# VHH binders against q99177, part 32

Target 1, 341 residues: q99177
Amino acid sequence: MKRGESQAPDAIFGQSRAFALSDSSVNPDVIEYLKSVRQEALRTNAISIKNHMNLQKRTRHKSSMYDDEDEGALKRHAISPSLIRLQRNVEIWVRWFNSVKATVLTNAYEFTGYEDETLDLLLLFLKNYLEDMPSKCTTVEKIISVLNQHSFPEKAEEKEENLQIDEEWAKNILVRLEKTKIDSVEDVKKVITEGDKHELVGYNQWFQYLINNEPQHTTFHEKITSKQLWVLIKYMSNTWIKEIHKKGRHYRRLQDWLFYILVHTPERVTAEYTSILRDLGKKCLELIQKKPVEAHENKITLPKEMAELNVEIPAAVENMTITELTVSVIAVNYGQKDLIE
Short names: E, the ipSAE of ESMFold2; O, the ipSAE of OpenDDE; V2, 0.75 times the mean of E and O plus 0.25 times the DockQ between their complexes.

## First folded at step 15 (VHH; framework vhh_7b18_3)

Design p5 (at its last look DockQ between E and O 0.02; V2 from the best seeds 0.00; counts 0 for: pae E 19.0 > 2, placed apart)
Fold by ESMFold2, look of step 15:
Structure p5 (fold): chain B 341 residues (1-341), chain A 129 residues (1-129)
Amino acid sequence: as target 1 above (341 residues)
Amino acid sequence: QVQLVETGGGLVQPGGSLRLSCAASGFTFSDYYMGWARQVPGKGLEWVSYISSGGSTEYQDSVKGRFTISRDNAKSTVYLQMNSLKPEDTAVYYCARGPTFIWEDEDLIRAYEYAFDYWGQGTQVTVSS
């Protein structure tokens, strides 16, 4: 074991800092070990969830041992009203979902990066928006001060006057700017173009990112890797689907993210990944059966980008919840129909 | 910037005691679960204990009754009091920051490594004659 390099006290950081898995200043052997243990923990958690489902099935069998064969057979397969609702609607709900998925994947905006000229226009629009605000807190004044240090080309000022830029975009950028330390125009450029200076790592960073940002198709193109998508699906299964179902503090935002996760889940998946989806579907069924929701509670709503693409919720699906959609999609599109049989 | 600094490790004889401290900075400490994990030589990482933002505690079965986790939100510090130490407690002990999101505690135990996002540098605890 290394007896360590104690870092000298630093006015900014003090003694040794916590590390992220991508921090190149951390001992590589520790990073590699923690990465391997983290991957094993993710697999073990999925196995535990399946074992809980198997225990639930065995408990159902134990209970049915006392019923006679005729009644026991029907009661062993007791079908709740919520399951009947799924069985009656799954075809219509999945057809609608598949049309929405096609619309998003085909028509939604995909970001390919900003050219310098475009960045200058965005910076100028942001500066003008902030200067026009009727009341300015100290944070806004600081950001304006930073932007005033930047020299804008005369050509950019001419083009900004001719552009139709969404003021809601500027509001969203300001919210994100307030969550990071802004000392230079380069810090503002990073917020506009990319996320926090630290890469998103772990549950808390992802949770904070999700609750503070609306899902967009381009995020799944530019920021979320295939591996991270499966991590998010595991977070949904282990924790967030329960918060959605019980209408916890962030349930609407988490619903929107779950919808987009389903849209961006690959159609062709390995058996291991199919098992992860099945675990999410089982959790959804458990929640629906233990805490049924009335049709008018927690009904699905469209994320903003989908509404802007003219996606509509037809009457046949208006009372569906995201929890019901999730198990329906997993059952039909990923070959797990026994979940709803 | 998130910082977690463990102190209090060292060499101790079986049956002895140590108190680990983890000074935290760069985040709102009182909003987070905090925990301890350990890496036993030649074995994987295992969780030891965690404490909720409200002070509720959980422990691995092998340390129940011997270890006590606590926190001081005013000092942004989490502690691990380790009593009746055994040679199998020899490990590098890591402080880790857990979630702010409300969990059922059993699920957090099962998902410990992926639910905790920042880890300290670790402190060596050696229990030997």
Scores: ipSAE 0.000, ipTM 0.260, lowest interface PAE 15.1, mean pLDDT 73
Fold by OpenDDE, look of step 15:
Structure p5 (fold): chain B 341 residues (1-341), chain A 129 residues (1-129)
Amino acid sequence: as target 1 above (341 residues)
Amino acid sequence: QVQLVETGGGLVQPGGSLRLSCAASGFTFSDYYMGWARQVPGKGLEWVSYISSGGSTEYQDSVKGRFTISRDNAKSTVYLQMNSLKPEDTAVYYCARGPTFIWEDEDLIRAYEYAFDYWGQGTQVTVSS
């Protein structure tokens, strides 16, 4: 056990020599501060881009005022073909999306908890696993003691043998149990029932999670907090949407997640959150405009769970991209119609 | 466990040079973007420079032409060569681990805002006559 050299805490952050934002030992105040700084930076950059775009537009307009009356070329700001496409299809796409959203939210599997019988089997499995451990720390012994006080149903052992529980589950639960004060079986049940609330913190952790996991309705209830949802939206807006648009290595998975993020975005949002969505919409629009309509090679695909729910892609949305859908949903459902005007 | 250890800070006269090093361990170094940020006491964190896994670099405007970020994947180390130092460069400099995701160059500066997840202890750089 290499005694990690007690690195003097950072004078500014009050942390060890190196820390991750996801580290539970990190001062929450530091995390909040860093998040705040990041948020401010994002806002500032968004404003600066707007200002730069507005300045470029203003400088172009001033130069054209002094050039002579040549009458004719009302340069019809040719609406980009991509924008025309959006305008023509936005209603159909959003209608479809809303239907899909309703389907997922209504019919998708929701983990409502373990039945008592199942929970007992899980407890039994855990007990057996812990008892079979070659080395038991004081915490493990305590947990075993608590579990031994539980009255297991008759024939639970027979049923447990038939239960395909992965040892990895037990390991993960143990980690959680070790972090929780366990005084009773009810505490253990609570840890099992509350799911792995391991809050993924930071871009890298979330990215790894997304690329390695399919999106599911249950994930948004069990693992993704309201705050985290918006973090994911920001990540989509700033980085992942480009990967999707360029058909990068993980574009399909990220696309699936974006779809689910949209589905699980609340219908009513604050002005602040609206701004975040608007930024995502703008980013998508920018990407759409960079590619000719004919080059739409990244058609929408259905996530696995949606397919299982018998969601279909009608002909009217067959050539739609997730980016187009995103803009459309934001424009219509969140009152940002100016994005497509 | 992920570790980032900065070295190379110190006191230098205006116009002088310093080379900062950040030794990384506990992760596949070559897969990650790395960056440097600095903080003046009482002020916010300012990002200084960014280097991709592929070696693409980005700099804050205030340090362009003076600072050079580089990396040695074999040594799991990222460097910041600071030349023509100014009093305004006085700060604590932090090494940070960035994402594994590949950004376009235009997004590199923006990546500072949310993509870094591990931080070092920092090293003090003081530029004074």
Scores: ipSAE 0.023, ipTM 0.346, lowest interface PAE 4.6, mean pLDDT 78
ESMFold2 (binder alone), look of step 15: mean pLDDT 84; pTM 0.855
ESMFold2, look of step 16: ipSAE 0.000; ipTM 0.099
ESMFold2 (binder alone), look of step 16: mean pLDDT 84; pTM 0.852
OpenDDE, look of step 16: ipSAE 0.022; ipTM 0.293

## First folded at step 16 (VHH; framework vhh_7b18_3)

Design q1 (at its last look DockQ between E and O 0.29; V2 from the best seeds 0.00; counts 0 for: pae E 14.8 > 2)
Fold by OpenDDE, look of step 16:
Structure q1 (fold): chain B 341 residues (1-341), chain A 129 residues (1-129)
Amino acid sequence: as target 1 above (341 residues)
Amino acid sequence: QVQLVETGGGLVQPGGSLRLSCAASGFTFSDYYMGWARQVPGKGLEWVSYISSGGSTEYQDSVKGRFTISRDNAKSTVYLQMNSLKPEDTAVYYCARGPTFIWEDEDLIRAYLYAFDYWGQGTQVTVSS
């Protein structure tokens, strides 16, 4: 059974084929098309935005045929209330954001490894998690056995209760442990401390990662490459921003990720990358226009890490949505002012 | 490793029926959207249908009322029942794995093309007299 050559994931689109690209049965046009489909989807969305903008322009022209004389009603192109809001607040919001960005980039915790005490707690958590599993394979049993050989500090159980570790962490670690020869607790520690070097490939992998992991400053250095950052921005632009705006199941987590993505977006970007950001901005703007912010009880919340950095949300920013912030940042920081004009 | 294997394609007369199957492996099938797309040689890929993890379905207008997508989570299989087939339905049909979350879009099908990340090798469907 020829080890299905892991098709190099399309780094841009995050799509993988269940078959080898080199397979003669594969229509090369499919690959090309898949690349184009995303572009078309984006274009369609862009056109839709344009059409909506144009339709708003066209509906304005029909009313002029009635001759009544009253001259002066300057057809004040009624700027959408949402746009007015953006225009009024953009400077304040961006200023705040830039301040936060600076704070995070300067003061955020750099993961230099777990302290011994923390690592012990993680080991304990893992041990308990594995012991509580309803079905244990031989590998899990072995890991448990190894962990049982470890001398845990006194009162570790009490401290563990205070450790907010999600089960997803344990699941992920287990997957890694299963792939590693584990002969000692040191091996387990190594797996825990070693960053997941696994490159996430594809839309679903990234999505699963995002929803199951809280964004941290260190994540962007350890896990997310520059190229991957832009992939995430594209995913945000295409689908996740809608989830955020609609307050879907994972809107809070995705919102947090979007915030960090913005924080970690380089200040200087190429024209190509600017275009990607612009697209995100446009989509955000579209969403804002469709559903005014006033209708959104979606106050911006700060990720936990930012709270630890004593980042405050001033009153002027309290009612700001992440979509509004995104538009604002893109408009001001990346020279896309026409988005808010 | 994620695998998608399509079966059930073949030659059928106009007005006939086919049932496509896509056997999925290598992932938690029940958590994902699944979909079908088709491609005519020399033409672009077009969505045919998708089904959510919860069983919500969507169809391209051209196949509405004729095609039915379904899934069996226990078997990790997605199906496409195609009835009243037309020559225009002649294409290679691809099974695809979609996302795990739900979003709404006016161009939902196109958006799903973007979101789907694994594709099968395809199965040929030929509708001819």
Scores: ipSAE 0.027, ipTM 0.288, lowest interface PAE 5.1, mean pLDDT 78
Fold by ESMFold2, look of step 16:
Structure q1 (fold): chain B 341 residues (1-341), chain A 129 residues (1-129)
Amino acid sequence: as target 1 above (341 residues)
Amino acid sequence: QVQLVETGGGLVQPGGSLRLSCAASGFTFSDYYMGWARQVPGKGLEWVSYISSGGSTEYQDSVKGRFTISRDNAKSTVYLQMNSLKPEDTAVYYCARGPTFIWEDEDLIRAYLYAFDYWGQGTQVTVSS
């Protein structure tokens, strides 16, 4: 019997707290059911992708949800200046993109772990930060005690006095340390080196991560797995590319992420993953042909890391949009040239 | 912190009406899809309805035409007006926060339960004579 009690409005005690799926106060039956629904949806989606008949029906329903179609739009699609522009420029744009991809993949920083000297500096900074806190809970005092057992090299102490380390980093490390049993310096080192163990799950967690973080090459090495990359591509195709195209609230950040997703998409992919890319390419084509933007409105800009690597935007590329780049890359690099022919 | 507070549940006769309310706090309400799900006795959770940040609505087939979801962004509140209630509508109803974006594929209707990241504690709706 899993019935909840019926309750009249309770002005004094009737507050209901929100819960996350990992919250231990959430009814276990709710958690288990949500996991089973997720598993069923993922299995159904995989079967439907391999079943072209079901995919065709889903496409028809999607069109009905967004059905502002007329014969004028179809005729303009057939003779669209945006399609002609794409056909004329695709080879130059993709050649430039491939050069950028090579530069990022070979020259951008990859975090491979801390050197011992750097780790000692981080430990020393953390210790000094915690000691300077105006009030300290028992956990903080325990962490300080553990850090006091570590012998810091004289070189580290000298160098730390001349460094400016981000206090936000220390705050984030402290949050993770408070969630961990800390008995030794090695436990503190483990927290510093292992990063956030909580895997991002679901659309909202990924969206919040993307809007709060610039894309970096090292993120695709450290944080984003191959399977998660394809989840992000699906989010782009279904939702974010439309927000980018219409210049929605977070469009600049989302287009930077799309650029990096394209850079990190593997060259060799299965037919199933090629179909996911093709869906994104089709969506990009629909957007640029149905309501073409003038080149001066949404021209591509370089994410910060690419600019620091001295990537340049040549004149032949300067008016390209990320939407145009995306379909161009999919067409040429992933064998989908029929999209633009 | 994110909080969702549901009110308006209770006992009604078949054919009656109820209006559920969900007061939201701790996030920018107007940016998010909001939705309702229900836990039916003897069955698990099922999706009921959602409303986009822009006011577009969708409903499970069994409630179309009888239930209406709405939102008041100024009050950070989502409503579910339930008319022509049937005994099979008896359930615990949960308010839930959805994403700022959705997947466009209808085959993901059940997966909408996965897309909800914060849930209220639920309110009981009982339809019986």
Scores: ipSAE 0.000, ipTM 0.252, lowest interface PAE 14.8, mean pLDDT 73
ESMFold2 (binder alone), look of step 16: mean pLDDT 84; pTM 0.858

Design q2 (at its last look DockQ between E and O 0.08; V2 from the best seeds 0.00; counts 0 for: pae E 17.3 > 2, placed apart)
Fold by ESMFold2, look of step 16:
Structure q2 (fold): chain B 341 residues (1-341), chain A 129 residues (1-129)
Amino acid sequence: as target 1 above (341 residues)
Amino acid sequence: QVQLVETGGGLVQPGGSLRLSCAASGFTFSDYYMGWARQVPGKGLEWVSYISSGGSTEYQDSVKGRFTISRDNAKSTVYLQMNSLKPEDTAVYYCARGPTFIWEDEDLIRAYFYAFDYWGQGTQVTVSS
């Protein structure tokens, strides 16, 4: 069995299928603990029987915090060829990225809203659907009352024939309306325009969503909250960036998501959020320096939606990888230039 | 208070066999995938095998046909039978608790180290002439 080439349509995402609001999820902090235990287990002479018997004595007396900072401050580091490559290209790569970000965000405003006449058609269809229901709870009656406050143009039904709406659409809107406090027609309009925002919970649910769905600009407004964006950045730093860099099974899909995450990361961020970005940048540097990337391998490719916006990768940046772009963007756009110095 | 305790490691000659056991406690064992990973000297941690809550199994290519994972839900224990052992199998073997649900078995292979959330202390397996 295989995943279909066309991902599950947006019309069925989050409709009847629901993830629990709370679920047992993998805690990223446990991953850091596991890495610590893994480091203790990585010994050059692990084959020796004597090492097995001495396992209980490792690291009983921990090194002080000053040893880590002082060791880093006293060590000299050679500038690697990979770091020189970053230093020479960072300005060109970030300039291109910023132009792409501007293009995507400009076209997103063109694709996210309904015209007022189209919205009136959707409201009218919803009102008629609710009025025709055989049994109406108090919530449905309140929604109908709110919709009656709105004046519909007589021509609204003429435009309805060009829309792919049906009773299933209306059922899904009603489910979302029942979860929201509805006091005016503007509240109903907001539910219609913003789509389904059911929270995915936990790392496994997010991973499954990402590998099964191509990233789109609208996803970052309709299905991913600001808080969830930062959780995804932490998942990138902890795990997915390594998978991308080594060209693991899902590397292309994860790379596409990383590109869109960078595009949708806010320009103004708190110190806490800057620290999250810095951790990702450090991980990218670590990967680049340990395994330098051949220019013809794992060149960045654009997500499908960007090709439809006529976004191209010019020859001047064609040899860039997503890992190199990520650290470059973090360094330049978020004030972390010491990473590449 | 999740605990995983591995036993059954030791020294064995090439071509020999060992059976590892992992006793689990502190959670509803039957709801979870369980798996094995290993740390080869001088290398990183790599996955070996996993078994679903329903008993479906998967193996890394290098051990397929030689290793068999199994579980006993009544005893909350997962096993790894290792046959035809090679010097390259020398490693510390870890038992790990996986998720309760995945969409596709091979997706778990790629997500292995973040999807398996609790790990035992490990047991040494040494294959030497």
Scores: ipSAE 0.000, ipTM 0.134, lowest interface PAE 17.3, mean pLDDT 71
Fold by OpenDDE, look of step 16:
Structure q2 (fold): chain B 341 residues (1-341), chain A 129 residues (1-129)
Amino acid sequence: as target 1 above (341 residues)
Amino acid sequence: QVQLVETGGGLVQPGGSLRLSCAASGFTFSDYYMGWARQVPGKGLEWVSYISSGGSTEYQDSVKGRFTISRDNAKSTVYLQMNSLKPEDTAVYYCARGPTFIWEDEDLIRAYFYAFDYWGQGTQVTVSS
């Protein structure tokens, strides 16, 4: 079965479009069409934003002509309350963010490998997970057998209960273990300690990764390349930001990721990258205007790692949403002030 | 490996009906949106319908009331029931895997189309007298 030539990921979206069943080349027309649709969708959204912005500009045409003294209530183009809020708080929010960013970048844990004790706990967790599987293939049984040969420390079970390990971690590790010849516990340890070198390609792969993994500082160094970071920003801009704003099923996780993405976004960026950020900012602004923050009760939360760094949310930031923060950061840190003016 | 295999295409008279099936494998089917698009040779791909993991459906205006998308998660299969077929429905119909979550957009169908990442080989539907 000839491994279908994985089409190179789309340069813009980091996604591979493939016809899964045949060794046949993906229809170029389909690819082109998909690109065109994406472009059009983006344009439409951009136009919608522009139209909303231009509608705000067009109302300034002072039809001067008719003299009648009627106290024409200067319909003060009432700056949207949301915009006023942004304008009032942007400095405080960005200052706070920058402080947090600095703290994370300076003090966040850099993964240098698992301590032996931690690794033992992970092994124990994995063992328990595998043993609890309702159906075990020969590979799983083998892995269990190998793990049973390992001498776990005393009270490891008690400590394991305190270990907040996501079941998804075990699933992911299992996938890797299945692909690896496992003859000893050392082999398992190696798989656990070896970073997932698998490059995620495509929208769905990234989405699955994000929702199943909590963002960490180290993730951005070990797993997310500079190019991939911008792919993620594009995904945020195009789809995930809406999920966050409407408090979809995965809004918290995505919010955490967005926060880290912002933290790890370089301070100096090219015009091209600035444009991408600007688009994200515009999308955020659009969402904020469409649905006021007061209605969302979508207050910012900090990822676990940040809490461990004793990052606090001051009162002035407590009611801030991630979308508000995003637009604020983009406006101030990346010179896009017109977004909030 | 993700696989999508379309079946059920063929020749039908105007006013007739066809039921397309798309058998999916290589991923957790129940977690994903699934959709159908169609393409006339020499023309662009046209979005037809999609169904969410939760069973929410959306249709292109041209097929509303005539086509019905459904899914069987146990069989990892998505269906397109096409009734009252017209010559204009003649195309290659493609099954596609979509995203795992919902977002709202004015151009929702296009947005979903954007998010679809795997496609089948397609099945020919010909509506002719």
Scores: ipSAE 0.026, ipTM 0.296, lowest interface PAE 5.3, mean pLDDT 78
ESMFold2 (binder alone), look of step 16: mean pLDDT 84; pTM 0.854

Design q3 (at its last look DockQ between E and O 0.01; V2 from the best seeds 0.00; counts 0 for: pae O 15.5 > 2, unsure alone 64.6 < 65, SAP .674 > .668, placed apart)
Fold by OpenDDE, look of step 16:
Structure q3 (fold): chain B 341 residues (1-341), chain A 129 residues (1-129)
Amino acid sequence: as target 1 above (341 residues)
Amino acid sequence: QVQLVETGGGLVQPGGSLRLSCAASGFTFSDYYMGWARQVPGKGLEWVSYISSGGSTEYQDSVKGRFTISRDNAKSTVYLQMNSLKPEDTAVYYCARGPYFIWEDEDLIRAYEYAFDYWGQGTQVTVSS
């Protein structure tokens, strides 16, 4: 196994240079994901080859000389049923989306920091997590010691059970704590409150982040720069959209992210960025055309935060897929109407 | 802006040789893998070769022993020396930045469309008698 030379992280994708999937540092879930992408790619290529072969066979029909008249039947390029569906519903879907977008951007919770009580609960959760670790390094012990000096509210344990904090959060915080000199509880609080300024670099890091974190409005303000947004769109276009469409292992989470990505995509974009969106739209369209029936089974779901904002899915949108929505939004909002014509 | 410009394509007889060049700009060339892929009209894209930043090379089985990929970081250029050309090598050859993902499975490498992020416009190579 040629050990992939440690390459500097790509400035655009934030990932280290080409990595081998066999590398022990690669998340197994990523490996599985990429395998699934491969499978889809192979299937797509096989179909493409078949279609081209069938087109070549059709042209060899010997024009027998018989009579001139009725050939005027304009081979009405039968508009694909999927395209017809898009054309019929695009206005409704985009209208709904725009409404939702407006609601999210106006009413979504903006993280202004943790309340003291919440922060105490987070500290408690972290403390418990660290104490339960089977092996503790000196750094972890130090952090535990510092946390033990903190006076927790008497009912904090009862309230902690109500916090939907996952272990992944604690792991991430620990990584940050290990990189920081921790001498007091205030230092820990600072690490928790200071947004993970660590720019995720590379495909693997982003993928791991997406699958392990639910998208929120605040995430796009605190963690995702404008540049990173477009990186995510590119990843979506290249690989993740297929995972979503085929209902892969992480399709729900990725779908949620795609929805938020669309919501947070600027209304005005440069030609370059438009091109990127167009590519995403095209890929979505291709998927829709290849598997129209299966796509209908993948109904759009809304992220948790949307429910909190009382966003509803009307009947007219209930059967819409995220890929259909994506095409529709790109076509209408970003002037790419030819995608649906 | 990332740019990749291929040159060196053309018509050659079977058994002949061509050298393709790809001039890269708009990024730190030395930090990236570079590769070549080819496509026959109406067929899928197939990977041909790639080279790491450190000079490690990999080849598709069909071109092993005949093709040599190299790079000049000072010139931000990647090369593909093609020897003992066959009619089956007739294709549009594309320079690409990447791969970002390396699979040991040959079938996965066929999905190179996902492994490379930037492509040149391609150069036509025709091997014909």
Scores: ipSAE 0.013, ipTM 0.257, lowest interface PAE 8.3, mean pLDDT 77
Fold by ESMFold2, look of step 16:
Structure q3 (fold): chain B 341 residues (1-341), chain A 129 residues (1-129)
Amino acid sequence: as target 1 above (341 residues)
Amino acid sequence: QVQLVETGGGLVQPGGSLRLSCAASGFTFSDYYMGWARQVPGKGLEWVSYISSGGSTEYQDSVKGRFTISRDNAKSTVYLQMNSLKPEDTAVYYCARGPYFIWEDEDLIRAYEYAFDYWGQGTQVTVSS
């Protein structure tokens, strides 16, 4: 018997592709295409994009994203005021960024599990929900049997209303429990403690997730894998940095995500990943020089979590944009200084 | 629930015309790119055309000049006008939802055509010799 599908994760992570994949009337070639798009989004090579698109173009200038033989003649002849500003400030800006990164990585909250008292309340709520179900399959009865062997505390009067525990939470937990082999209460505790790592696939699901959720340090542990971080950097380079630079509809939220992506980018990276960062840096520099925007409209602001950690923006950094910070960090921290020279 | 329903397929003689329609529901239609793809007999699935939320269009080379994509945001409908039809246009045509609206440029349009996340059931177009 199916319990109600986990509708809350779908609302959080955007529109589900599961409907199209699970429909028996969906053409199997459409399903294979959608799977290949997921694999293409994980690749780092622009040449692969051309091959998968069945398009043939002679865009040698754009098909080679390495080397500075681009149409940016201004980079070779005269130095723009924007580039001079970068050159003069890069060391101060990156020094500040490194201090912020150290503060966030060392001091920000990281969810590692519930305290025993809180976990016991969650287990009790789940047990009561399962016991009150009108129809119980064998799996539900097994889970109830396991929970009956657990000793619950005598604190029955405290009502954890500040924990947003409801029937939808319990339904989501049950769906995950049904996918897991449950032999003990410790198995149930693991399922409750684990984040709901819903597999996000493709641009729309990631975009909807980012615009609907503030970045937090713990998010990069609970919801975003190292592999997915690099997918986000590719989306940032291809699309979201333009939204930020032009102050598009979602620029504030995307700006905060870019800041946290930079904080959580590993310090030691392969040549492949360095190339991804270099592409982002090139795009940032292009935008700064070709499409200047009013500085007061784009000046960096602190995400809520950083402000709560008493991170401050000193006067020397106050007028920097996130686009300027991004190219500065890539140039200095990832050995790409030729971008600004 | 996101739903895409294609209509307007059928049998047509070479040189003829058809207009496909796709009625969309369950999402804010004007916020998304929309597109058409087709499954040609003996070939894999291929894109045909797409249209941005702002009305910019792209076409596969084999249909450029003969097919026209358009949208009516008030009716949540995307169209594919197919003129000068050839036997090689015979396929099942799918309406698909593309990426959420972002600034249009050449790289964005091409990079995200793979991100069709919802597809209709398809409509058969047959061009008999």
Scores: ipSAE 0.109, ipTM 0.619, lowest interface PAE 5.8, mean pLDDT 74
ESMFold2 (binder alone), look of step 16: mean pLDDT 80; pTM 0.811
ESMFold2, look of step 18: ipSAE 0.013; ipTM 0.525
ESMFold2 (binder alone), look of step 18: mean pLDDT 79; pTM 0.803
OpenDDE, look of step 18: ipSAE 0.000; ipTM 0.216

